VH-VL binders against RNA-binding protein 26 (RBM26). Designs and how they scored, part 9

Target 1, 75 residues: RNA-binding protein 26 (RBM26), of Homo sapiens (Human) (q5t8p6r532to606)
Amino acid sequence: TKLELRKVPPELNNISKLNEHFSRFGTLVNLQVAYNGDPEGALIQFATYEEAKKAISSTEAVLNNRFIKVYWHRE

## First folded at step 16 (VH-VL; from y2 with heavy chain N31R)

Design z2
Fold by OpenDDE, look of step 16:
Structure z2 (fold): chain C 75 residues (1-75), chain A 122 residues (1-122), chain B 107 residues (1-107)
Amino acid sequence: as target 1 above (75 residues)
Amino acid sequence: QVQLQESGAGLVKPSETLSLTCGVAGGSFSRYYWSWIRQPPGKGLEWIGEIYHSGSTNYNPSLKSRVTISVDTSKSQFSLKLSSVTAADTAVYYCARSPFYSYTDTGWFDYWGQGTLVTVSS
Amino acid sequence: DIQMTQSPSILSASVGDRVTITCRASQSIDSWLAWYQQKPGKAPTLVIYKASSLESGVPSRFSGTESGTEFTLTISSLQPDDFATYYCQQYDRYPLTFGQGTKLEIK
């Protein structure tokens, strides 16, 4: 249910912008910026696996930046 | 096979607006970013900006204030407008395609138009 | 912006030679690097993407390698059709940027 973002520009790496983008795919349970000490990193957690899958399968770039990397988060 | 073709006026006066259109044939707009790239005579390449099929755009900060890129999916075309041109804007202008299949590998240009020379002169 | 610096700017070689062109990024770009070939009066054509992946239809004598922020394009045995200007391009982040180019000319 968790997606990890990398290469998020600092001006885009905030709760408001990330919430606005990812809330369209489902219910966000947790959202962390600067995840794991990476100022360009973020962690997005959805309520369900299906919601997370919908987000990572989207044909639209995250925050209109196609170079933001999206990965399944590994525990 | 996909083909890109630039069209528009090859001569523009200083302070006026450069206007070009790229026609796309033999392919779909979906899942691709469409870019404009220019090359001054005898010089290197400069990325101008891009547009996604949904209309989202990104521009080179060096040109952002003067650039507008638009798309018309019904006509399989996307366009470039560059305002307040000077002699420094004289270049061959290319349109190009960039695949977007995942969030982890995208940003190269697999197909290019033949390019069109735009000369800024009074 | 990420600066891409190519070397050499001009390279003179003969048919059959092994040639190498280098591109250095001003910061880490992982493997997000492409190489293009451009002949006079023509548009650039994609040669390599993701630092070492050969584009379909490109001869196997072309290859790409990476080490840190340094990338190389190698032609194992130069053919007459290979004389052209080559450009590297990073796609790690906006804005997309190109190297200044390397003109490969006949000796």
Scores: ipSAE 0.891, ipTM 0.962, lowest interface PAE 0.5, mean pLDDT 96
Fold by OpenDDE, look of step 19:
Structure z2 (fold): chain C 75 residues (1-75), chain A 122 residues (1-122), chain B 107 residues (1-107)
Amino acid sequence: as target 1 above (75 residues)
Amino acid sequence: QVQLQESGAGLVKPSETLSLTCGVAGGSFSRYYWSWIRQPPGKGLEWIGEIYHSGSTNYNPSLKSRVTISVDTSKSQFSLKLSSVTAADTAVYYCARSPFYSYTDTGWFDYWGQGTLVTVSS
Amino acid sequence: DIQMTQSPSILSASVGDRVTITCRASQSIDSWLAWYQQKPGKAPTLVIYKASSLESGVPSRFSGTESGTEFTLTISSLQPDDFATYYCQQYDRYPLTFGQGTKLEIK
C-alpha cells in the first residue's frame, strides 16, 4: 500500500501538492516528505493495495513532472 | 510508422513571434510527450519545451518567459510560439516524440521531424 | 541545470576502427542517458537509451556503457555510414540537456 517517490523537486515536495495529486487514486493514510533523509523523496501510503496500484499505474506524470519516479516501497 | 513534420514561416523579423506547428501521422498521440528542440547553425541542440497530450507543459527555464507550446489532439498537432525573437533564435527547429509509459524510463526522443529552418532577420 | 560534457569534440578515424566517445554529467543522472547520431542536414536519430539499450534497427556495433557520471558510446568497427556528429542527452530531470557533440570524421 506504500509508494516511494524519488527525484521530487523541492518546490513540489510538499504535503499539499502530493496530497492533491495522489488523493485522486484513493484514501491516503500517510504522507511523508523528505522521506529517509532524501529532500527529493516522499512516502505515500494508501488505505488499500488496489489504490496504490492504481496510482503507480497511472498514465499521468506526478505533478506534471515525468521524471518523478514512483516505486513500490519495500520495508 | 510515425512521422513528424514541422511547418511554419521560415523568416521572422526581430521582436516578432516565431510560430511553428508539428503534425503527427501514423501513430498514437497519447502516451507521448511532444517536444520542440532547436539547433543554431553549426551548433548543438537545445531543448525548448514539451507538452503532453493532456495539455500539460514544461519549458526550458532559459526560454520559459517567451515560449508557449500548445496541442490540438483532434488534429494530432502541437505548436510552438516563441515571442520577442532575436538573431540568437535563428536555428533549425525540430519537433520530437518521447515515450511515456507510466513511471518507467522516459525522456529520450525516438522520432524527430525533419526540422525547419527559422531565420530571424530584419 | 545538468551539464553534459562530451569528449573529444572532434574524432578522426578510419573504417574498421574501434572508437569511443565520452559524455560526463555534472551530477548523477543514474542511467537516464541517450545517444543520438546526426548527419549534415538531417535530424538526429536515436542510437542508445538508458545508457546501454540499443534502439531498434541500430546496428549491434553500437554500444553504450556507464560508470558513475561517465558514459561512453562505442562503435566496435566503423562503417562508412557511421561518420556523423553524435550527441549525448540526459533525461534525469528538467531541463533536458545535450552534450555539445562529437564530430566523427574520416581520417
Scores: ipSAE 0.895, ipTM 0.963, lowest interface PAE 0.5, mean pLDDT 96
Fold by OpenDDE, look of step 20:
Structure z2 (fold): chain C 75 residues (1-75), chain A 122 residues (1-122), chain B 107 residues (1-107)
Amino acid sequence: as target 1 above (75 residues)
Amino acid sequence: QVQLQESGAGLVKPSETLSLTCGVAGGSFSRYYWSWIRQPPGKGLEWIGEIYHSGSTNYNPSLKSRVTISVDTSKSQFSLKLSSVTAADTAVYYCARSPFYSYTDTGWFDYWGQGTLVTVSS
Amino acid sequence: DIQMTQSPSILSASVGDRVTITCRASQSIDSWLAWYQQKPGKAPTLVIYKASSLESGVPSRFSGTESGTEFTLTISSLQPDDFATYYCQQYDRYPLTFGQGTKLEIK
């Protein structure tokens, strides 16, 4: 249910912007910016796996930046 | 098999607006970013900006204040407007296609137009 | 912006030669690097993407490697059709940027 973002420009890496983008895919349970000490990193947690899958499968770039990378978070 | 073709006036006066259109044939607009790239005579390549089929745009900060890129999916076209041109804007202008597959590898240009020379002169 | 420093600017070689062109990124770009070939009066054509993936239809004598922020394009045995100008391009982040180019000419 968790997605990890990388290469998020710092000016875009805030809760408001990320919430606005990812809330369209489902319910966000947790959202962390500057995840794991990376100022360009973020952690997005959805309520369900299906919601997370929908997000990572989207044909729209995160925050209109196609170079923001989205990965399944590895615990 | 996809073909891109630039069109528009090849001569523009200083301070006026450069206007070009790229026609796309033999393919769809979906899942691709569409870019404009220019090359001054005898020089290298400069990325101008891009547009997604949904209308989202990104521009090179060096040109952002003067650039507008638009898309008309119904005509399989996208366009470039560059305002307040100077001699420095004289270049061959290319339109190009860039695949986009979700959040995976993307950003290279697999198909290019033949380019069109735009000369800025009084 | 990420600067792509390409070298050499001009490379003179003969048919059959092994040649290497280098690009260095000003910062890490992972493997997000493409190479293009451009002949006079023509548009660039894609040769390699993701640093080492050969574009469909491109001869196998072309190859790409990466080491840190350094990338190379190698032609194992030059053919007459290979004399052209080559450009690297990073797509790690906006704005997309190109190297200055390498003109590969006949010795």
Scores: ipSAE 0.886, ipTM 0.961, lowest interface PAE 0.5, mean pLDDT 96
Fold by OpenDDE, last read:
Structure z2 (fold): chain C 75 residues (1-75), chain A 122 residues (1-122), chain B 107 residues (1-107)
Amino acid sequence: as target 1 above (75 residues)
Amino acid sequence: QVQLQESGAGLVKPSETLSLTCGVAGGSFSRYYWSWIRQPPGKGLEWIGEIYHSGSTNYNPSLKSRVTISVDTSKSQFSLKLSSVTAADTAVYYCARSPFYSYTDTGWFDYWGQGTLVTVSS
Amino acid sequence: DIQMTQSPSILSASVGDRVTITCRASQSIDSWLAWYQQKPGKAPTLVIYKASSLESGVPSRFSGTESGTEFTLTISSLQPDDFATYYCQQYDRYPLTFGQGTKLEIK
């Protein structure tokens, strides 16, 4: 249910923008910016796996930046 | 196979607006970014900007204030407008396709138009 | 912006030679690097993407490697059709940027 973002420009890496983008895919239960000490990183957690899968499989770039990378978070 | 073809006036006067269109045949607009790239005579390549089929655009900051890229999916075309041109804008202009297969499969240009020379001269 | 420093600018070689072109990024770009071939009067054509993935239809004598911020394009045995100008391009982030190019000419 967790997605990890990388290469998020700092000006885009805020809760408001990320929440706006990812809320379209489902219910966010956690959202962290500057994740793991990376100012270009973020962690997005959805309520369900299906919602997270929908997000990572989206045909749209995150915040109109196709170089923002979305990965499944590995614990 | 997809084919891209640039069209538009090859001669533009200083201060006027350069206008080009790229026709796309043999492929879908979906899951691709459509870019304009230019190359001054004897020089390297410069990325101008891109547009997604949904209309979202990204521009090179060096040209952003003068560039407008649009798309017409019904005509399988996308266009470039570059305002306030000078001699420095003389170049071969290419349209190109860039895949967006996934967040980790994107960024290169797999198909290009043949390019069209645009000369800025009074 | 990310600068891509390409070297050499000109490379003279003979058919059958092994040649290597280098591109260095001004910062980490992971593996988001492509190589293109351009012949006079023609558009660039994709050779390598993701630093080392060979584009479909490109001869196997072409290969790409990466080490940190340094990337190389290698042609194991030059063929007459390979003489052209080559460019690297990063797509780690906007704006997309290219190397200055390497003209591979016949000795």
Scores: ipSAE 0.924, ipTM 0.971, lowest interface PAE 0.5, mean pLDDT 97
Fold by OpenDDE, last read:
Structure z2 (fold): chain C 75 residues (1-75), chain A 122 residues (1-122), chain B 107 residues (1-107)
Amino acid sequence: as target 1 above (75 residues)
Amino acid sequence: QVQLQESGAGLVKPSETLSLTCGVAGGSFSRYYWSWIRQPPGKGLEWIGEIYHSGSTNYNPSLKSRVTISVDTSKSQFSLKLSSVTAADTAVYYCARSPFYSYTDTGWFDYWGQGTLVTVSS
Amino acid sequence: DIQMTQSPSILSASVGDRVTITCRASQSIDSWLAWYQQKPGKAPTLVIYKASSLESGVPSRFSGTESGTEFTLTISSLQPDDFATYYCQQYDRYPLTFGQGTKLEIK
């Protein structure tokens, strides 16, 4: 249910912008910016696996930046 | 196989607007970014900007204030406008396709137009 | 912006030679690197993407490697059709940027 973002420009790496983008895919349980000490990192957690899958499989770039990488988060 | 082809005026006066169109045949616009790239004579390549099929754009900051890229999926084409041109804008202009298969499968240019020379001269 | 520095700018070689050209990124770009071949009066054509993946239709004598911020394009045995200018391109982030090019010419 967790997705990890990388290469998020600092000006885009804020809770409001990321929440706006990812809330369209489902219910966000947790949203953390500057994840793991990376100013370009973020952690997105959805309520369900299906919601997270929908987000990572989206045909649209995150915040109009196709180089923002979305990965499944590894525990 | 997809084919791209540039069209537009090859001569532009200083301070005027360069206008080009890229026609796309043999492929779909979906899941691809469509870019303009230029190459001054005898020099390297410079990325100008891109547009997604949905209309979202990204431009090179060095040209952003003068560049407008648009898309018309119904006509299978996308266009470039570069305003306030100078001699420095003389170049071969290429349109190119870049896949967006996933967040980790995107960023290179797999198909290019033949390029069209645009000369800025009074 | 991320700068891509190619070396050498000009490389003279003979048919059958093994040649390697290099691109160095000014910062980490992971594996988001492509190589293109361009012949005079023609558009660039994709050779390699993701640092080491060969584009469909490209001869197997072409290969790409990466080590840190250094990337290489190798041609194991040069053929007459391979003499051209080669460019690397990073797609780690905007704006997309290219190396200055390497002209591979016949000795």
Scores: ipSAE 0.923, ipTM 0.970, lowest interface PAE 0.5, mean pLDDT 97
Fold by ESMFold2, fold request of step 22:
Structure z2 (fold): chain C 75 residues (1-75), chain A 122 residues (1-122), chain B 107 residues (1-107)
Amino acid sequence: as target 1 above (75 residues)
Amino acid sequence: QVQLQESGAGLVKPSETLSLTCGVAGGSFSRYYWSWIRQPPGKGLEWIGEIYHSGSTNYNPSLKSRVTISVDTSKSQFSLKLSSVTAADTAVYYCARSPFYSYTDTGWFDYWGQGTLVTVSS
Amino acid sequence: DIQMTQSPSILSASVGDRVTITCRASQSIDSWLAWYQQKPGKAPTLVIYKASSLESGVPSRFSGTESGTEFTLTISSLQPDDFATYYCQQYDRYPLTFGQGTKLEIK
């Protein structure tokens, strides 16, 4: 399903950088930077729930910045 | 129960390299960031930098050109090198552990070493 | 860098007093703040994390609150063991930064 990122440094908040980290967990079907008008936000959608669960449960910081937050996206 | 202990030379000459090791007992390296923090005598705390068990590092920009932090997981140790020291680098140096329980539960320091005073003097 | 400013620098108080110390962030840090206690010659020890969560083994007389960029550590009834220097620390972003400290001493 969908994951929401917050606190992404704006200089790192781009498709190439985020794909670098998240594609290792599965197939990305949606990747939106500056999500909802937040330059530090992003939305990432995997093809399956299991792929998204692996990503949010990872022991690896996003882009070597452990303060980048990852949440389940809530509709 | 986790214990951290700093070791290294307590006296360093100006322009030389300060070198410290932190031994970690009673815990795993995984899911924790390992940090160096210093405190000049009578003053506050300054974060120097951190290392993950993977070897990934983050440094305070104010010190980045002079700092190297390394980890040796087989010896349960991590280290600090600070080059080109001056009297301003005289401080008590602490090693500390910071958990990474999740992307929303990380950043505080739950265990600290006792600290070791390093004096920079000729 | 996020600057953390503590007040007061020194606080004189008596056993039994209610004590409040304050930490202000130079910009929004949400709840990503910790409080530490440090006694002379000793390492800091964690008191509060996430602005208001009490660390295991810390007495319940300690509490933390936040309002905007202002964070408060409160000791509801001061005990002899509580005389120390207190530091706040933000962990919203790199570099991690500490306040300059508040020394809580015997009146």
Scores: ipSAE 0.811, ipTM 0.935, lowest interface PAE 0.7, mean pLDDT 93

Design z2
Fold by ESMFold2, look of step 19:
Structure z2 (fold): chain C 75 residues (1-75), chain A 122 residues (1-122), chain B 107 residues (1-107)
Amino acid sequence: as target 1 above (75 residues)
Amino acid sequence: QVQLQESGAGLVKPSETLSLTCGVAGGSFSRYYWSWIRQPPGKGLEWIGEIYHSGSTNYNPSLKSRVTISVDTSKSQFSLKLSSVTAADTAVYYCARSPFYSYTDTGWFDYWGQGTLVTVSS
Amino acid sequence: DIQMTQSPSILSASVGDRVTITCRASQSIDSWLAWYQQKPGKAPTLVIYKASSLESGVPSRFSGTESGTEFTLTISSLQPDDFATYYCQQYDRYPLTFGQGTKLEIK
């Protein structure tokens, strides 16, 4: 259910901005900015796997920046 | 089998607006970023900016105040306007395609137009 | 902005030589790097993406490697068709930037 973001410009790496993009795919139950001490990182957790899958499969760039990377969180 | 072709005036007067169109044939227009890239004679490549089929744009900050990129998906075209040109804007202008296959598979340019020289003179 | 510095600017080589062209990023770009070949009067063409993945139709004598912020394009046995100018390009972040180019010449 968890997605990990990398390469988020630090000025856009805040709860309000990330919520603007990700809440359209489902219910967010956890959102951590500057994840793992990385000012460009974030962790996004949806209520369901299906919502997370919809988000990572989207054809829309995060915050109009296609170089923001979205991965399944592994740990 | 995708083809990109630039068109527009090859000679532009200083202070006027450079205007180019890229026609896209033989491929899907969606799920790709469409870029303008220029190359001054005998020099390297400079990325100008890009547009998605949704109309969303990103521009090189060095040119952002003078650049407008637009798209017309019904005509399979996208365009460049560069205002207030000077001799420094003389270059071969390329249009190019960059896929957005996923958040981890995007950013290279897999197809380029043949390029068109635009000279800013007088 | 991420600066891409290529070396050498000009490389003279003979058919059959193993040649290497280096591109260094001013900061980490992971593997988000592409290589292009440009022949005189023509548009660039993609050779390698993701630092080491060969584009479809590119001969296997081309390869790419990375170490830290240094990226290398290698041609294992130079052919006449390989004389061209080569550019690296980072796509880690905006603005997209290119190296200044390496001209690979016969001799």
Scores: ipSAE 0.814, ipTM 0.935, lowest interface PAE 0.7, mean pLDDT 93
Fold by ESMFold2, look of step 16:
Formats: sequence, structure tokens, C-alpha cells
Structure z2 (fold): chain C 75 residues (1-75), chain A 122 residues (1-122), chain B 107 residues (1-107)
Amino acid sequence: as target 1 above (75 residues)
Amino acid sequence: QVQLQESGAGLVKPSETLSLTCGVAGGSFSRYYWSWIRQPPGKGLEWIGEIYHSGSTNYNPSLKSRVTISVDTSKSQFSLKLSSVTAADTAVYYCARSPFYSYTDTGWFDYWGQGTLVTVSS
Amino acid sequence: DIQMTQSPSILSASVGDRVTITCRASQSIDSWLAWYQQKPGKAPTLVIYKASSLESGVPSRFSGTESGTEFTLTISSLQPDDFATYYCQQYDRYPLTFGQGTKLEIK
């Protein structure tokens, strides 16, 4: 259910901006910016797997920046 | 097989607006970014900007104040306008396609138009 | 902006030679790099993407490697058709930028 973002421009890596994009796909239960000390990283957790799958399969760039990477998070 | 072709005036006067259109034949418009790239004669390549089918744009900051890129998906076309041109804007202008297959498969240019020379001269 | 610096600017070589062209990024770009070939009067054509993946239809004598911020394009046995200018391009972040080019001259 968790997605990991990389390459988020640090000036855009904040809760408000990321919520603006990801809330369209479902209910966010966790959102961490600057994840694990990486100013370009973030962690996004949806309530369900289907919501997370919808988000990572999207044809829409995150924050109008197609170079922001979205991965499944591995714990 | 996708084909791209630039069209527009080859001679533009200083201070006027350079205007080009790229026609796209074959393939879908979705899942691709559509770019303009220029090359002054005998020089290297400069990315001007891009547009998605939604109309979302990203521009090279060096040109942003003078550039407008537009798309008409119903005609399979996208366009470039560059205002207030000078001799420094003389170049071969290319349109090019860049896939957005996924968040991890995007950014290279897989198809290019043949290019069109635009000369800025009084 | 990420600057891409190619070396050499001009490379002269003979048919059958193994040649190497280098591209260095001014900061880390991971593997987000492409190589293009451009012949006089023609548009660039994609050779390699993701630093080392060959584009469909590109001869196997072309290969790409990376180490840190340095990227190489290698032609293992130079053919007359390989006479061209080569450009690298980063796609790690905006703005997209190209190297200044390496002209490969066959002698």
C-alpha cells in the first residue's frame, strides 16, 4: 500500500503539494516528506492496495514534473 | 510508424514572432510529451520546451518569457511561438516525441521531425 | 541546470577501430542519459537510452556504460556509416540538456 517518491524538487516536497496530487486516487493514511532524511524523497500510504495501484499507474505527472519517480515501497 | 513534420515560415524579421507547427501522423497523442528542440547552424542542440496532450507545458528557463507551445489533439498538431526574435534565434527547429510510459520510463526522444531552418534576418 | 560535457570534440579514426566517446554530467543524474547520432543535414536519431539500453534497430557494435557521472558510448568496430556527430542528453531533471557534441571523422 506504500509508494516511495524520489527526485521531488526540494522546494515542492511538502505535504500540501503532494496531497494536492495524490488525494485524487484515494484516502491517504500516511504522508512523509523528506523521507528518511532525503530532501527529494517522500512516502505515500493509501488505505488500500487498489488506491495505491491506481496512483502508480497514473498517466499524470506528479506536480507537472515527469521526472519525479514513483516506486512501490519495500519494507 | 510515427512521423513528425515541421512547417512554418523559413524567414522571420527581427523583433517579430517565429511560428511553427508540427504535424503528427500515426500513433496516439496520449502518453507522450511533444517537444521543440533547436540547433543553430554548426552548433549543438537546445531543448526549448514540451507539452502534454492535457495542455500542460514545461519550458527552458532561458527562453520561458518568449515561448508559447500549444497543442490541438483533434488535428494531431502542436505549435511553437517564439516572440521578439533576433539573429541568435536562427536555427534548425525540430519537433520530437518523448514517451511517458511510466514514472520510470520517460525522458528520451524516440522520434524526430526532419527539421526546418528558420533564419532571422532583416 | 545540469551541464553535459563531451570529450573529445573531434575524433578521427579508421574503419574497424574501437572508439570511445565520453560524456560527463555536472552532477549526479543516475542512469537517466541518452545518446544520439546525427548525420549532416539530418535529424538526430536515438542510439541508447537509460545509459546502456540499445534502441531497436541499432547495431550491436554500439554500447553504453556509466561510472558515477561519466558515461561512455563505444563503437566496437567502426563502420563508414558511423561517421556522424554524437550527442549525449540527460533526462534526470528540467531543463533537458545536451552535450556539445563529438564529431567522429573517418580517415
Scores: ipSAE 0.800, ipTM 0.933, lowest interface PAE 0.7, mean pLDDT 93
Fold by ESMFold2, last read:
Structure z2 (fold): chain C 75 residues (1-75), chain A 122 residues (1-122), chain B 107 residues (1-107)
Amino acid sequence: as target 1 above (75 residues)
Amino acid sequence: QVQLQESGAGLVKPSETLSLTCGVAGGSFSRYYWSWIRQPPGKGLEWIGEIYHSGSTNYNPSLKSRVTISVDTSKSQFSLKLSSVTAADTAVYYCARSPFYSYTDTGWFDYWGQGTLVTVSS
Amino acid sequence: DIQMTQSPSILSASVGDRVTITCRASQSIDSWLAWYQQKPGKAPTLVIYKASSLESGVPSRFSGTESGTEFTLTISSLQPDDFATYYCQQYDRYPLTFGQGTKLEIK
C-alpha cells in the first residue's frame, strides 16, 4: 500500500503539493515528506493496494515533472 | 512504425521568430513527450523543451523566455516558436519522441525526425 | 544543470577493434542515461537506454555499463557501420543534457 517517491525537487516536496496529486487515486492514510532523511524523498500510503497500484500505474507526471520517480516501498 | 517530420522556413531574419511544425505519423500520441532538440552545425545537441498531449510543457531554462511549444492532437502535430532569434540560433532542429511508459521508464528519445536546418541571417 | 563530459573527443579505430567511449556526469544520475549514434547528415538514433539496456534492433556488440558517475559505451568488434559520432544523454532531471560527442573515425 506504500509508495516511495524519489527525485522530488525539494521546493515542491511538501504535503500540500503531493496530496493534490496523489489524492486523485484514492484515500491517503499517510504522507511523509523528506522521507528517511532525503530532502527529495517522500512516502505515500493509500488505504488499499488497488489505490496504490492505480497511482503507480498512472500516465500523469507527478507535479509536471516526469523524472519524479515512484516505487513500491520495501520494508 | 512512428515517423516524425519537421517543416517550416529554413531562413529567418535576426530578431524575428523561428517557427517549426512536427508532423507525427503512426502510433499513439498519448504517453509520450514530444520534444524539440537542436544542433548547431558541427556542434552538440541541446534540448529545447517538450510537450505532453495534455498541453503541459517543460522548457530548457536557458531558452524558456523565448520558446513556446504547442500541440494539436487532432492533427497529430506539435510546433516550436523561438522568438528574437540571432545567429546563435542557427542549427538543425529535430523533433523527437520520448516515452512515459512508467515513472521509471521515461526520458530517452526513441524516434527522431530527419531534422531541418534553420539559418538566421539577414 | 548536469554536465555530461565525454572522452575522448575523437577516437580512431580499425574494423574489428574493441572500443570504449566514456561519459561522466557532474553529479549522480543513477542509471538514467542513454547513448545515441549519429551519422553525418542524419538524426541521432538510440543505442542504449537506462545505462545498459539495448534498444530493439541494435546489435549485441554494443553494450553499456556504469560505475558511480561514469558510464561507458563498448563496441566489442567494430564494424564499418559503427563509424559515427556518439552522444550520451542524462534524463535524471530537467533540463535534459547531452555530452559533447565522441567522433569514432576509421584509422
Scores: ipSAE 0.806, ipTM 0.931, lowest interface PAE 0.7, mean pLDDT 93
Fold by ESMFold2, look of step 20:
Structure z2 (fold): chain C 75 residues (1-75), chain A 122 residues (1-122), chain B 107 residues (1-107)
Amino acid sequence: as target 1 above (75 residues)
Amino acid sequence: QVQLQESGAGLVKPSETLSLTCGVAGGSFSRYYWSWIRQPPGKGLEWIGEIYHSGSTNYNPSLKSRVTISVDTSKSQFSLKLSSVTAADTAVYYCARSPFYSYTDTGWFDYWGQGTLVTVSS
Amino acid sequence: DIQMTQSPSILSASVGDRVTITCRASQSIDSWLAWYQQKPGKAPTLVIYKASSLESGVPSRFSGTESGTEFTLTISSLQPDDFATYYCQQYDRYPLTFGQGTKLEIK
């Protein structure tokens, strides 16, 4: 249910912008910016696996930046 | 299978606008970023910018004030306009395709056009 | 901007030689690097992506490796078709940038 973002430009790594993009895929139950001490990292948690799967399978760039990476979060 | 072909005027006067079109034949137009890249004679490659089928663009900051890239998906074409040109803009201009297969499979250029020389001279 | 610096600028070698071309990034780019081959009067063609993945149709004598911010293209046994200019390109972040090129020529 959790997705990890990497390479988010720090000036764009904020809750409002990430929520705007990711809420289109489902209900967000957790959103952390600068995740684990990484100013370019974020954690996105959806209510369901299917919502997270839809988000990571998208071919729409996050914040108009195709180099922002989306991974399944390692436990 | 996919073929890219640049077209446009090969000679542009200083201070005027360089205008090129890339025709795309074969393959899918979606799931790809479409880029312009240039190479001054005897020199290396410079990325100019890119466009997605949605019309979203990203430009090299060094050229951003002078660059417009546009797309016409109905004609399978995308274009470059570079305004206020000088002799420094003389180069071979390539169009190129960059996949967006996933968030971790994007960014290289798998197909290039043949390139077209544009000379900026009076 | 991430600057990509290639070395050497010119490399002279003979058919059958093992050659190595190096590209250094000005900062960490993970594995987000590609290598291109360009012959005179032609467009570049993709050789390697993701630092070490061989593009379809490229001979297996080509390989790519990385260590920190240093990336290496190796040709294990040069063939006549391999004499060309080689460019690296990072795609870690905008703007996309290329190395200045390494011309591989016959000794």
Scores: ipSAE 0.811, ipTM 0.934, lowest interface PAE 0.7, mean pLDDT 93

